# VH-VL binders against q9umr5: the designs that were tried, part 484

Target 1, 268 residues: q9umr5
Amino acid sequence: SYKPVIVVHGLFDSSYSFRHLLEYINETHPGTVVTVLDLFDGRESLRPLWEQVQGFREAVVPIMAKAPQGVHLICYSQGGLVCRALLSVMDDHNVDSFISLSSPQMGQYGDTDYLKWLFPTSMRSNLYRICYSPWGQEFSICNYWHDPHHDDLYLNASSFLALINGERDHPNATVWRKNFLRVGHLVLIGGPDDGVITPWQSSFFGFYDANETVLEMEEQLVYLRDSFGLKTLLARGAIVRCPMAGISHTAWHSNRTLYETCIEPWLS
Short names: E, the ipSAE of ESMFold2; O, the ipSAE of OpenDDE; V2, 0.75 times the mean of E and O plus 0.25 times the DockQ between their complexes.

## First folded at step 23 (VH-VL)

Design yj21 (framework fv_nofazinlimab; at its last look DockQ between E and O 0.80; V2 from the best seeds 0.81)
Fold by OpenDDE, look of step 23:
Structure yj21 (fold): chain C 268 residues (1-268), chain A 123 residues (1-123), chain B 112 residues (1-112)
Amino acid sequence: as target 1 above (268 residues)
Amino acid sequence: QVQLVQSGAEVKKPGSSVKVSCKASGGTFSDYAISWVRQAPGQGLEYLGEIIPMFHTRNYNKKFKGRVTITADKSTSTAYMELSSLRSEDTAVYYCARTKYDILEGFSDFDYWGQGTMVTVSS
Amino acid sequence: DVVMTQSPLSLPVTLGQPASISCRSSQSLLWSHGNTWLNWFQQRPGQSPRRLIYKVSNRDSGVPDRFSGSGSGTDFTLKISRVEAEDVGVYYCMQGTHEPYTFGQGTKLEIK
């Protein structure tokens, strides 16, 4: 039998977005129990990510308990960060494959449609004034805003991303790293034509330096310091990178080729 | 001069489907979400769901158990609401309404409404 | 779902007199940083709903200043300082803090 699959949605999203993914899984892996979690849908997805982590934790714990052989996580966009944090705080999770589907794993810094939509009077160059305030950190989008030009503000004010990355010291860093390392495989999916995740390499833990030059995962301090286990995961062959071109952000969960190439192999 | 103009009245048989349209003008369609609300004769207002056309994200009131489908066409600035498996209890005036999301200013719910579309379900 | 309870459901008022409508939510409508997504709508006979108040106390453009909204948490009030003939209709409160969004039962304002 196939291990259960848990799906976590993205910003302003809901379970409806995964109807095609559900179809693909049912066709290729009949009998798979797929749970698309309808938590923090729509505007509720703007709530602080730690609040979301707690809510999703309450939902997945019973599912994991009924699946002693393990489960797979498919987490899309903002959901990928929720899932990573979830795996960091859970000392007893049994996740075999963590599939990060076009998630801003290393943060977001772009003038995207999402940004313009939510902040119609702001640009990415000025968003630090909002996002790195206590008020701004009450919104999920600011919880993973990563301004490379204001690193000090990021490190000090980011209440979510900087913590799960181990970029800011905190008393749970060692335990969170240990917990996250329980994952069997980390499958990173994204691509250059996404149009939302900025830079798109963030889905692979790449990100801008102070000159907005994109550096790869292996060049990141979080990797070099193994602050949350990326270096360890890579060393044991547990990280899979699956880049794909020609896919827009809202199509990652509804592309058959992407599913077959990047998702299906890890749903054993 | 924002306007939401809905399609005309519908008469449907039980078990059939109805699709109501809502065309927006006087603003930028993609900057807003479109919600659907219905009102049975002599009754209150009931929220059906919402679509964000720019992202094609949709949120439904789970009370309808998948009978509601909301879509949008950005090229025509038109949102649609389809309700399937119609019942007599679905007889109501269906409204579309606009919502603006702004982190700084807050959520502006239902600032403009369509004129309503009467849907009658009868044998 | 959050239940919105309005009172009274019927409100007969003499012209020129004040009116008050209460709306209570089954859960707090407080969002982050004090934001509260509570709206008031007016529906005149044979017309679509019209938003009067948003975020508890903000009047929409064109809404007379005789309308005012107040409240916090779970208790909200719409007041009309001096009722006019054009104010006849049904008034609804609506919460947008919790999905799914829900409306009160409506208060029917009539002239005595």
Scores: ipSAE 0.864, ipTM 0.932, lowest interface PAE 0.6, mean pLDDT 96
Fold by ESMFold2, look of step 23:
Structure yj21 (fold): chain C 268 residues (1-268), chain A 123 residues (1-123), chain B 112 residues (1-112)
Amino acid sequence: as target 1 above (268 residues)
Amino acid sequence: QVQLVQSGAEVKKPGSSVKVSCKASGGTFSDYAISWVRQAPGQGLEYLGEIIPMFHTRNYNKKFKGRVTITADKSTSTAYMELSSLRSEDTAVYYCARTKYDILEGFSDFDYWGQGTMVTVSS
Amino acid sequence: DVVMTQSPLSLPVTLGQPASISCRSSQSLLWSHGNTWLNWFQQRPGQSPRRLIYKVSNRDSGVPDRFSGSGSGTDFTLKISRVEAEDVGVYYCMQGTHEPYTFGQGTKLEIK
């Protein structure tokens, strides 16, 4: 029998968005128990990410307890950050494959239609004034806003991303790294035509330097210092990178070729 | 200025379905969420769900488990709400309403409403 | 679901006198120590609802300054400092902090 699959949705999402993914899994892995977690739907996806992590933790505990052989996570967009935090805070998780589906793992710095929808009078160059305030950190999108031109403010103000990336010292860093390293595989999915994740390489732990040049994962300080275990995972052969062009942000979970290439092999 | 114009009244038999339209004007359709709310005769207001065209997402009040479908057509700036397996207790005026999700200024919930569409379910 | 309870449900008022409508929620409407998505709507006879107040105390454009909103946490109030004939209708509070959005039962304001 196949390991159960837990799906964690993105911003403004609900379980409806994953109907095609569920169909693909049913066709290729019949009998697999798939749970799309129905928490923080719609507007509530803007609540602070630590609040979401707490709620999702409570939901996944009984599922993991009933599956001692392990589970898989498929986590889309903002949901991939929730899942990575889960892997860090849960000392008892039994996740084999963590499938990160176009998630802004190193943050977001994009002046997209999505940003304009939430911040109509702002631009990426001035959003740090809002996001790096206590008020702004009460919204999930600001929890992973990463302005490469205000790194000192990011490191000081981020209540979420800077902590789960180990970008500053904190008392839980060693325990979170240990917990994260218990994952079997980290499957990173994304691509250049996403149109929302900016830079799109954030889905692969790449990000801008101060000149907006994209540095890949292996050039990032968090990788080089092995702050939360990326270098260890890569050396272990546990990181899978699956880039795919031609897919927009809202289509990752409804593209059959993507599923067959990047997701299906990891659903043992 | 901003207007939400709904389709006309409907009379339906139990077990059938109804589809109500809501055409938006006086703004960019994709900048807003479109929500649906109903009001049974002489009673209060009840939220059904919303669609966010920009994110291609829908969120439904779970009370209506599988009976409500909300869609949108960006080319005509029109949202639709379909309610299936109609019962007499579904007799109500159905409204569409608009929300702007401006984080800095604050969420502007239901700042404009359609005129309402009376749906009567009778045998 | 968050239950919104209004009182009174019927409010006869003499022209020119103040009116006050209470709205209580079954749980806090704070957005993680932030804004509070509490709204007030007016529904005149035979019309669709019209928003009066958003975010507890912010008056919509075109709403007379005799309308004001206040409150926090679970307790909220709509006040009309001097009731006029055009104020006849049903008033609803609504919370947008928690899914699903919910409304109070309504308060019918009438002129004595």
Scores: ipSAE 0.768, ipTM 0.875, lowest interface PAE 1.0, mean pLDDT 92
ESMFold2 (binder alone), look of step 23: mean pLDDT 89; pTM 0.920

Design yj22 (framework fv_nofazinlimab; at its last look DockQ between E and O 0.91; V2 from the best seeds 0.00; counts 0 for: unsure alone 74.2 < 75)
Fold by ESMFold2, look of step 23:
Structure yj22 (fold): chain C 268 residues (1-268), chain A 123 residues (1-123), chain B 112 residues (1-112)
Amino acid sequence: as target 1 above (268 residues)
Amino acid sequence: QVQLVQSGAEVKKPGSSVKVSCKASGGTFSDYAISWVRQAPGQGLEYLGEIIPMFHTRNYNKKFKGRVTITADKSTSTAYMELSSLRSEDTAVYYCARTKYDILEGFSDFDYWGQGTMVTVSS
Amino acid sequence: DVVMTQSPLSLPVTLGQPASISCRSSQSLVWSHGNTWLNWFQQRPGQSPRRLIYKVSNRDSGVPDRFSGSGSGTDFTLKISRVEAEDVGVYYCMQGTHEPMTFGQGTKLEIK
């Protein structure tokens, strides 16, 4: 019998987006209970990420309680940040595999179609003025906007990403790190042809330095200081990296080869 | 000149399905969400769902989940709404309308509407 | 679903006089930081709806200045300062703050 799987969607998503993923799981792991959390659908995915974390926490508690042997999380795009926060704030989670499906784990700094669609008169170079304000932080996209050229504003104004990364002093840092480290495996999925996550290495905890050179996870201050447990988790052999080229942002949950290579092995 | 032009009236039997088209012009199709709203005879307006063609995302009013399918074709700037397992209470005028998700200016819901498509479900 | 309740449902009014339509929601329509996505639509006989007001009080382009919107939280009002013959039709409020989007029942405005 397979552990239950909980799916957390991304921006403007709903449960419909995961119909192919559900089909793949049913074919390879018949009898697996899969729940796609149908919360914060559509425009409500723009609500502050802490509100989303609260709502998703309430939804996962009964599922985890019914599965004392553990559950798996599959968390897509923005949903991967929700899930990482869940692992930090829940002292009683029983997550075995946390599968992060092309999520902006170290943030976003991209002049993409998504940016132009939501901020048609802005550019990545000036969006910090909007996002690093109390008004801007009430929108989920700004909760993980990470401008490498305004690091002091990011560190001061970010209400979400800087906190869950342990980049700003806060009273829960030690507890959140302890909780996060209870996960069995962290499976990181993403690729260079995503087209939305910028830099795409954010899905692997890589990110830009001040010159827009991508530093890998092991070169990040949050890793070196082990701010929320990445160094400890890697040392335990609990981080799995599964990059795959040729997949656009909207296709990660509907690509069978990606599923078979990067997701299927972790659903035991 | 922004314009949403819908397909013509339909008469359908219970248990069948209907597909209504909505062709957009006078703007960039992928910049907007296309929504569907219906109005039963002598009654008010009811939201069915939306599609965002840029990202191929869909969000349906859960009242219609399993019966409504919304699709889009970027090459023709056309959105489609299909309603299956038709019942007599599905008799209504079906409208398409658009939304702009501009964070700074605020959401601009249903700023333009199609002319409506009458769908009659009778045996 | 958020229930939107309009009052009155029928509004006979004398030409040139003011008119007022109330819209109440079953829960707060405040999104965040005071953003409230409450809209008003006009549907003239035989026509598609037309948006008049968005974000509680912002008049759409081409909408006469005799139309105004106000309110907060759960209570909203559309006011017409001087009713004209062209204003005959059904008026709907709609909330876009919560999924699914929902409309009021409509208020039929008629000239006495």
Scores: ipSAE 0.797, ipTM 0.886, lowest interface PAE 0.9, mean pLDDT 92
Fold by OpenDDE, look of step 23:
Parts: sequence; structure tokens; C-alpha cells
Structure yj22 (fold): chain C 268 residues (1-268), chain A 123 residues (1-123), chain B 112 residues (1-112)
Amino acid sequence: as target 1 above (268 residues)
Amino acid sequence: QVQLVQSGAEVKKPGSSVKVSCKASGGTFSDYAISWVRQAPGQGLEYLGEIIPMFHTRNYNKKFKGRVTITADKSTSTAYMELSSLRSEDTAVYYCARTKYDILEGFSDFDYWGQGTMVTVSS
Amino acid sequence: DVVMTQSPLSLPVTLGQPASISCRSSQSLVWSHGNTWLNWFQQRPGQSPRRLIYKVSNRDSGVPDRFSGSGSGTDFTLKISRVEAEDVGVYYCMQGTHEPMTFGQGTKLEIK
């Protein structure tokens, strides 16, 4: 039998977005129990990510308990960060494959349509004033805002991304690293034509330096310091990178070719 | 000058489907979310779901158990609500309404409404 | 789902007199950032609902200043300082803090 699959949605999203993915899984892996978690749907996806992590944890714990052989996680967009944090705080998770589907794993910093939609009077160059305030950190989108020009503010004010990355020292860093390293495989999916994740390499833990030059995962301090286990995972062959061009952000969960190439191989 | 103009009244048989349209004008369609709310005769208001055309994301009231489908066409600034497996209890006036999401200013829920579309379900 | 309970459900008022409608939510409507998504709508006979108040106490443009909203947490109130004939209709409170959005039962305001 196939291991159960748990799906976590993104910003302003719900289970409806995964109807095609469910179809693909059912077709290629008949009998798979797929649970798309309808938590923090719609506007509630703007709630602080730690609040979401707690809610999703309560939902996945009973699922994991019923699947001693392990489960697979498919986490889309913002959901990918929720899942990474989830795996960091859970000392007893049994996740075989963690599939990060076009997630801003290293943060977001772009003047995208999403940003303009939520912040119609702001640009990415000024968003630090909002997002790195205590008030701003009460919004999920600010929890992974990563301004490369205001690194000091990011490191000190980011209440989510900087912590799960181990970029800011905290008492749980060692334990979170240990917990996250329980994952069997980390499957990173994204691509240059996403149009939302900025830079798109963030889905692969790449990100801007102070000059907005994109550096790859292996050049990041979090990797070099192995702050949350990326270097260790890579060394044991547990990281899979699956880039794909020609896919827009809202299509990652509904593209058959992407599913067959990047997702299906890890649902065994 | 913002207006939401809905399609005309519908009469349907039980078990059939109805699709109501809502055309927005006087603003930028993609900057807003479109929600659907219905009101049975002499009753209160009930939220059905919402679509964000910019993101193509949808959120439904789970009470309807998948019978509601909301879509949007940005090229025509039109949102649609389809309700399937119609029952007599689905007889109501269906409204579309606009919502603006702004992190700084807050959520502007249902600042504009359509004129309503009467849907009658009868044998 | 969050239950919104209005009182009274029927409100007969003499012209020129004040009116008050209560709305209570089954859960707190306050978000962590401090905002409260509580709205009031007016529906005149044969018309679509019209938003009067947003975020508890903010009056929409074009809404007379005789309308006011107040409250916090789970207890909210809509007040009309001097009821006019045009105020006849049904008033609804609505919460947008929790999915799905939910409305009160409605309060029917009539002139005595």
C-alpha cells in the first residue's frame, strides 16, 4: 500500500486548488489516502505562521499516528514554510518525503502582483518598515519577508523565517535541526517562470546577497553553518532539486508533467 | 461609480444546475475579491464563497459540500457562481459582493453589492 | 462556524427616537494584529444589502452620522441616534475574522 499523503495549501488558498493533484495521485497511485488540510483557508492564511504551524500540527499528528510506516507531505507556496517549521518543531514526525512545491524557502523579496495586491501603496524597497515591526509580524507574508538590504532588521525582527533558518540564535535551534533531519527526502520544486516567488531560486534555498545577486544554496550561510541541516541532508543524498520552466505560480499543483517528473517519484 | 451587475432571474428544476454572472465596472477587477451571498425568501444572509481573480484562488463555505463553483474571467471583469444539485431550499436571491484586501488599511468586506439574482427551484 | 446573535430581532421605533441593535459573536473577532472584522449592513425593502459600518466603528461614505458602531471582542452595537423613515429595513452584523464569514439573523426596524 502507498503511504498517506498530506497536502498543505498556500496564501489565500484552500483544498480546491489541489483537485487536479488529487486526480493525478488517484490515477497513478490508486488507494492512496490523500488529506488536503482545510485549515487557515482564504483570508485566515494571513494569520501568523507560527499560529498556522500549531493548527496544522494538531491536524497532522493523528494522521501520522495512524500511519506508522510514514507519510508524505506536499506543501505549496507559503505552505512549504509551514511544513518546514512543522518538521522542525515535531520531534516525532514520520515524514518520508517532504515535497516543497514552489515555496519561498529562503524568503520573499519582490514587487510581484501578490505584493501589489496586498500592499497597494508600498514597494518592496519600503516594506521592511512594515514587515519588521511587531505589528507586521502578525501577518504571514511578513513572516518570510527577507530584505537583503536590511539584514539587521531581518535578523532581529523576523519572528519566523530567521528562526527556522537558524539565522538568529535561539534555544531550540539544535533540537529543531535534529527534528528536521528526521525527514527522508527533501524535494525542492520551483522554476524561473513562476512569477511570484522572488527570486525563484528561493524555492531551492537560493537568495539575494546585499547586491541582489542570486547565490545558490551552497553559498548561503545557513548551508555553510548547517544551521538547520541543509548541509547534512545534502551530504546524505536526501535533497532533490527539481527545477521546471514554463510553469506559473498558480499552475504548480495542476500540471501533469510536473507531477510525473517531480512529485510522483517520491510518493512510493 | 463602482457597479456589480448580475444576470437575470432563473427558474430551475430540482437536480439541475444554475450559473449566475456578476460583471464588475468602475474599478480594477483584479484588485478585488468577489464573494457570493444568498438570501432565501424572508430569511437572512448566507455566505457561499469567494474568488480572488488575481490569484485564481477560491474559498468555499464547506456547508455546501462541493456544490458551489465560483469562477472569474478577468478579460470581461465577470465572476460566476454555479450551484449544482439544486434543491427547493436553494430558492433564494443570490448576491455578488466586492471585497478589498489591504494589509495596512484592512479588509473592506462587501463594500459594493450586485442587484441580486432570484433563483427559483421548483418541480 | 462563528455564530452571530442579534437582538432584538424586531425593533419598532418611533420617528425621531434612538435605536440600538446588539450583536454578539460566539468567538472573539479580534485578530492578533488587533483588527476586528465586524461589519454592519442595512437592507431596505426590495434592495440589496448596503454596508454601513466596517471594522466595528468606521462609517462608510454617504452614511449619515446618526449611525454609529461600537464594541469589542464579542459584543458589538449599532446605534441610530434619530430614526428616520428611510431607516426602515433589516440590519445585519457580519464577521469576517473567521472562515466562513457569517451574518447575524437580522434585525427588522419598523416605524411605530
Scores: ipSAE 0.925, ipTM 0.954, lowest interface PAE 0.6, mean pLDDT 96
ESMFold2 (binder alone), look of step 23: mean pLDDT 87; pTM 0.906

Design yj23 (framework fv_nofazinlimab; at its last look DockQ between E and O 0.91; V2 from the best seeds 0.85)
Fold by OpenDDE, look of step 23:
Structure yj23 (fold): chain C 268 residues (1-268), chain A 123 residues (1-123), chain B 112 residues (1-112)
Amino acid sequence: as target 1 above (268 residues)
Amino acid sequence: QVQLVQSGAEVKKPGSSVKVSCKASGGTFSDYAISWVRQAPGQGLEYLGEVIPMFHTRNYNKKFKGRVTITADKSTSTAYMELSSLRSEDTAVYYCARTKYDILEGFSDFDYWGQGTMVTVSS
Amino acid sequence: DVVMTQSPLSLPVTLGQPASISCRSSQSLVWSKGNTFLNWFQQRPGQSPRRLIYKVSNRDSGVPDRFSGSGSGTDFTLKISRVEAEDVGVYYCMQGTHEPLTFGQGTKLEIK
């Protein structure tokens, strides 16, 4: 039988967004138990990511317990960060494949329609004043805001991304790395035509330097220092990168070709 | 000025479906979320769900257990609410309402309402 | 779900006299450490609801200053300093802090 699949949604999202994905899985892997977690839906997805991590943890624990052979995670957009944190704090997770579906794994920094929608009076160049305040960190979108021009503020004020990345020292860094390394495979999915994840390479742990030049995963300090295990995972062949062009952000979970190419191979 | 104009009254049989429209004007449709609220005769207000056209996302009140489908067409600035498996208890006036999301200012819920659409479910 | 409890449910008032409506939530309506998304709506007979107050105490445009909202946490109040004939209708509190959004039962304001 196929291992259970757990799906975590993105910002302002809900289980409905994954109706096509469910169809694909059912068709190609009949009998698979797929659970789309309807937690923190809608505006609740704006709550602090650590709060979300706690809620999702409570939901996945019983599912994992009933699946001793392991489970697969499909985590979309903001959900990919929730899942990475989840795997970092859980010392007993049994995740075989962690599929990060167009997630801003290395953070977000862009003047996208999404940003303008949420911050109608702000630009990315000034958002650090909001997001790196105690008040701003009460919103999920600020928890992974990564301003390359204000690295000091990011490192000191980011209450989520900087911590799970091990970019700021904290007492749980070693344990979280150990826990995350329990994953069988890390499948990174994204693409240049996403239009939301900025830069799109963030889905592959690439990101801007101080000159807004995009550096690849292997050039990132978190990789070079192996702060949360990326270098180790890569070394043991556990990281899969699946870039795909021609897919907009809201279509990653409903594209059949993407599913067959990047998701299906890792559902076993 | 901002206006939400809904489709006309509906009379439906139990077990059928109804689809109500809500056309927005006087603002930028994609900058807002559209929610649906209903009111049974002589009763209070009940939240059904929300669509965010910009994000193509939807969120529903779990009470309706998948019977509600909310959609939006940005090209026509129109939101839709479809309710399936109708029962007599679904008889109500259905309202659309606009919501503005702003992280800095907060959520501005239902600053404008449609005129309402009466849906009657009877055998 | 967050339960919104209004009192009274029926409010007969003499013209020119003040009126007060209470709304209590089953849990705090404070969003994290920020705003409180408590709204008041007025529904006149045969009309759609109209928002009067947002975020506890802010009046919408065109709302007379005789309407005021106050409160914090779980206890909120709508006051009308001098009730006028046009104020007849049903008033609802609504919370927008927690999904799903929920309304109070409504308070029917009538003229004695």
Scores: ipSAE 0.899, ipTM 0.943, lowest interface PAE 0.6, mean pLDDT 96
Fold by ESMFold2, look of step 23:
Structure yj23 (fold): chain C 268 residues (1-268), chain A 123 residues (1-123), chain B 112 residues (1-112)
Amino acid sequence: as target 1 above (268 residues)
Amino acid sequence: QVQLVQSGAEVKKPGSSVKVSCKASGGTFSDYAISWVRQAPGQGLEYLGEVIPMFHTRNYNKKFKGRVTITADKSTSTAYMELSSLRSEDTAVYYCARTKYDILEGFSDFDYWGQGTMVTVSS
Amino acid sequence: DVVMTQSPLSLPVTLGQPASISCRSSQSLVWSKGNTFLNWFQQRPGQSPRRLIYKVSNRDSGVPDRFSGSGSGTDFTLKISRVEAEDVGVYYCMQGTHEPLTFGQGTKLEIK
């Protein structure tokens, strides 16, 4: 009997986006109960991430309760940040594999088609003025906007990412770290041809310094201080890095080779 | 000028499918979502769902999930709505309309509409 | 689903007189702390719907000054200061704050 799989979608998504992933799971692991959560679909994916975390928490509780042996999470793009926050705030989660599918785990600083589409009159160099305001923090994309040239504003204004990364002192930091460390494996998936996650290494907890040079996970302060458990998890051998070139942002959940290489081994 | 031009009227038997097209012009197709709305004779408007051509994402009103498929072809600037397992209750005019998602200005829903496509389902 | 309720459903009016249409939602239409995505559409006989008002009170380009929108939270109003013959048709409110997008039942405006 395979553990249930819970899928958390990204920006402007719905359950339809994961139809191929569902087919792959059914073919390789027949009988697996897979739930793609029908919450914050379409435009509602722009709601503040803490609102999304609360709603997804309510939805996963009964699924986890019915599966005392554990569940797996597959969390795509923005959904990977929702899932990481879930794992931090839930004392009693039973997640074995947390599969982070091209998620901006260290944030986003890209002048991408998404930016042009949502902010047609702005560029990445100026988005800090919108995103690091109370207005901007009411939209999910601004909750993980990480401008390397305005770190003080980021640290003061981020209502979500700076908190779950432990980049700002937080009274719950010890509890959140303890909860996150309950996961069996953290599976990090992404690649250089994604085209949306910027830098793409954000999916592996890498990010820009002030010169826009990418520092890898092990060079990040949050890793070195073990703020939410990355160093501990790596030392246990529980972090799996699965980079794959040649996959665009919208194709991660519809590529069979990626599924077989990076996802299937972790769906026990 | 922005225009949404739809395919012509259809007469269908119960149990069959219909596919309506919506060709956009006068703008950048990928900058907008294309939505579908229907209106049964003498009745109000009902939202079916949308497609975002830029990202190939689709979002359906759950009332129609399993029967509706909304797609887009960026190369022809055309969106499509297919409704399957047709019933007489599906007799309606089907409209396409567009939305601009803008964080700063707010969402601009259905600023332009197609001319409508009558779909008649009769035995 | 958010239920949108319009009143009245039928609105006979004398040319040159004002008209007012109410729209009430079953939930607040405020996105978070800011925008309210309440829209008004006009459907003239035999035509496609046309947007008149977006975000409660903003008139679209080419919409006459006699149309205005107001309201907040769950209660909204479309007003026509002086009805003209071209204003006959059905008026719909629609909310864009919550998925799925939903319309009111429509208000049929007729000249007496």
Scores: ipSAE 0.768, ipTM 0.870, lowest interface PAE 1.1, mean pLDDT 92
ESMFold2 (binder alone), look of step 23: mean pLDDT 88; pTM 0.915

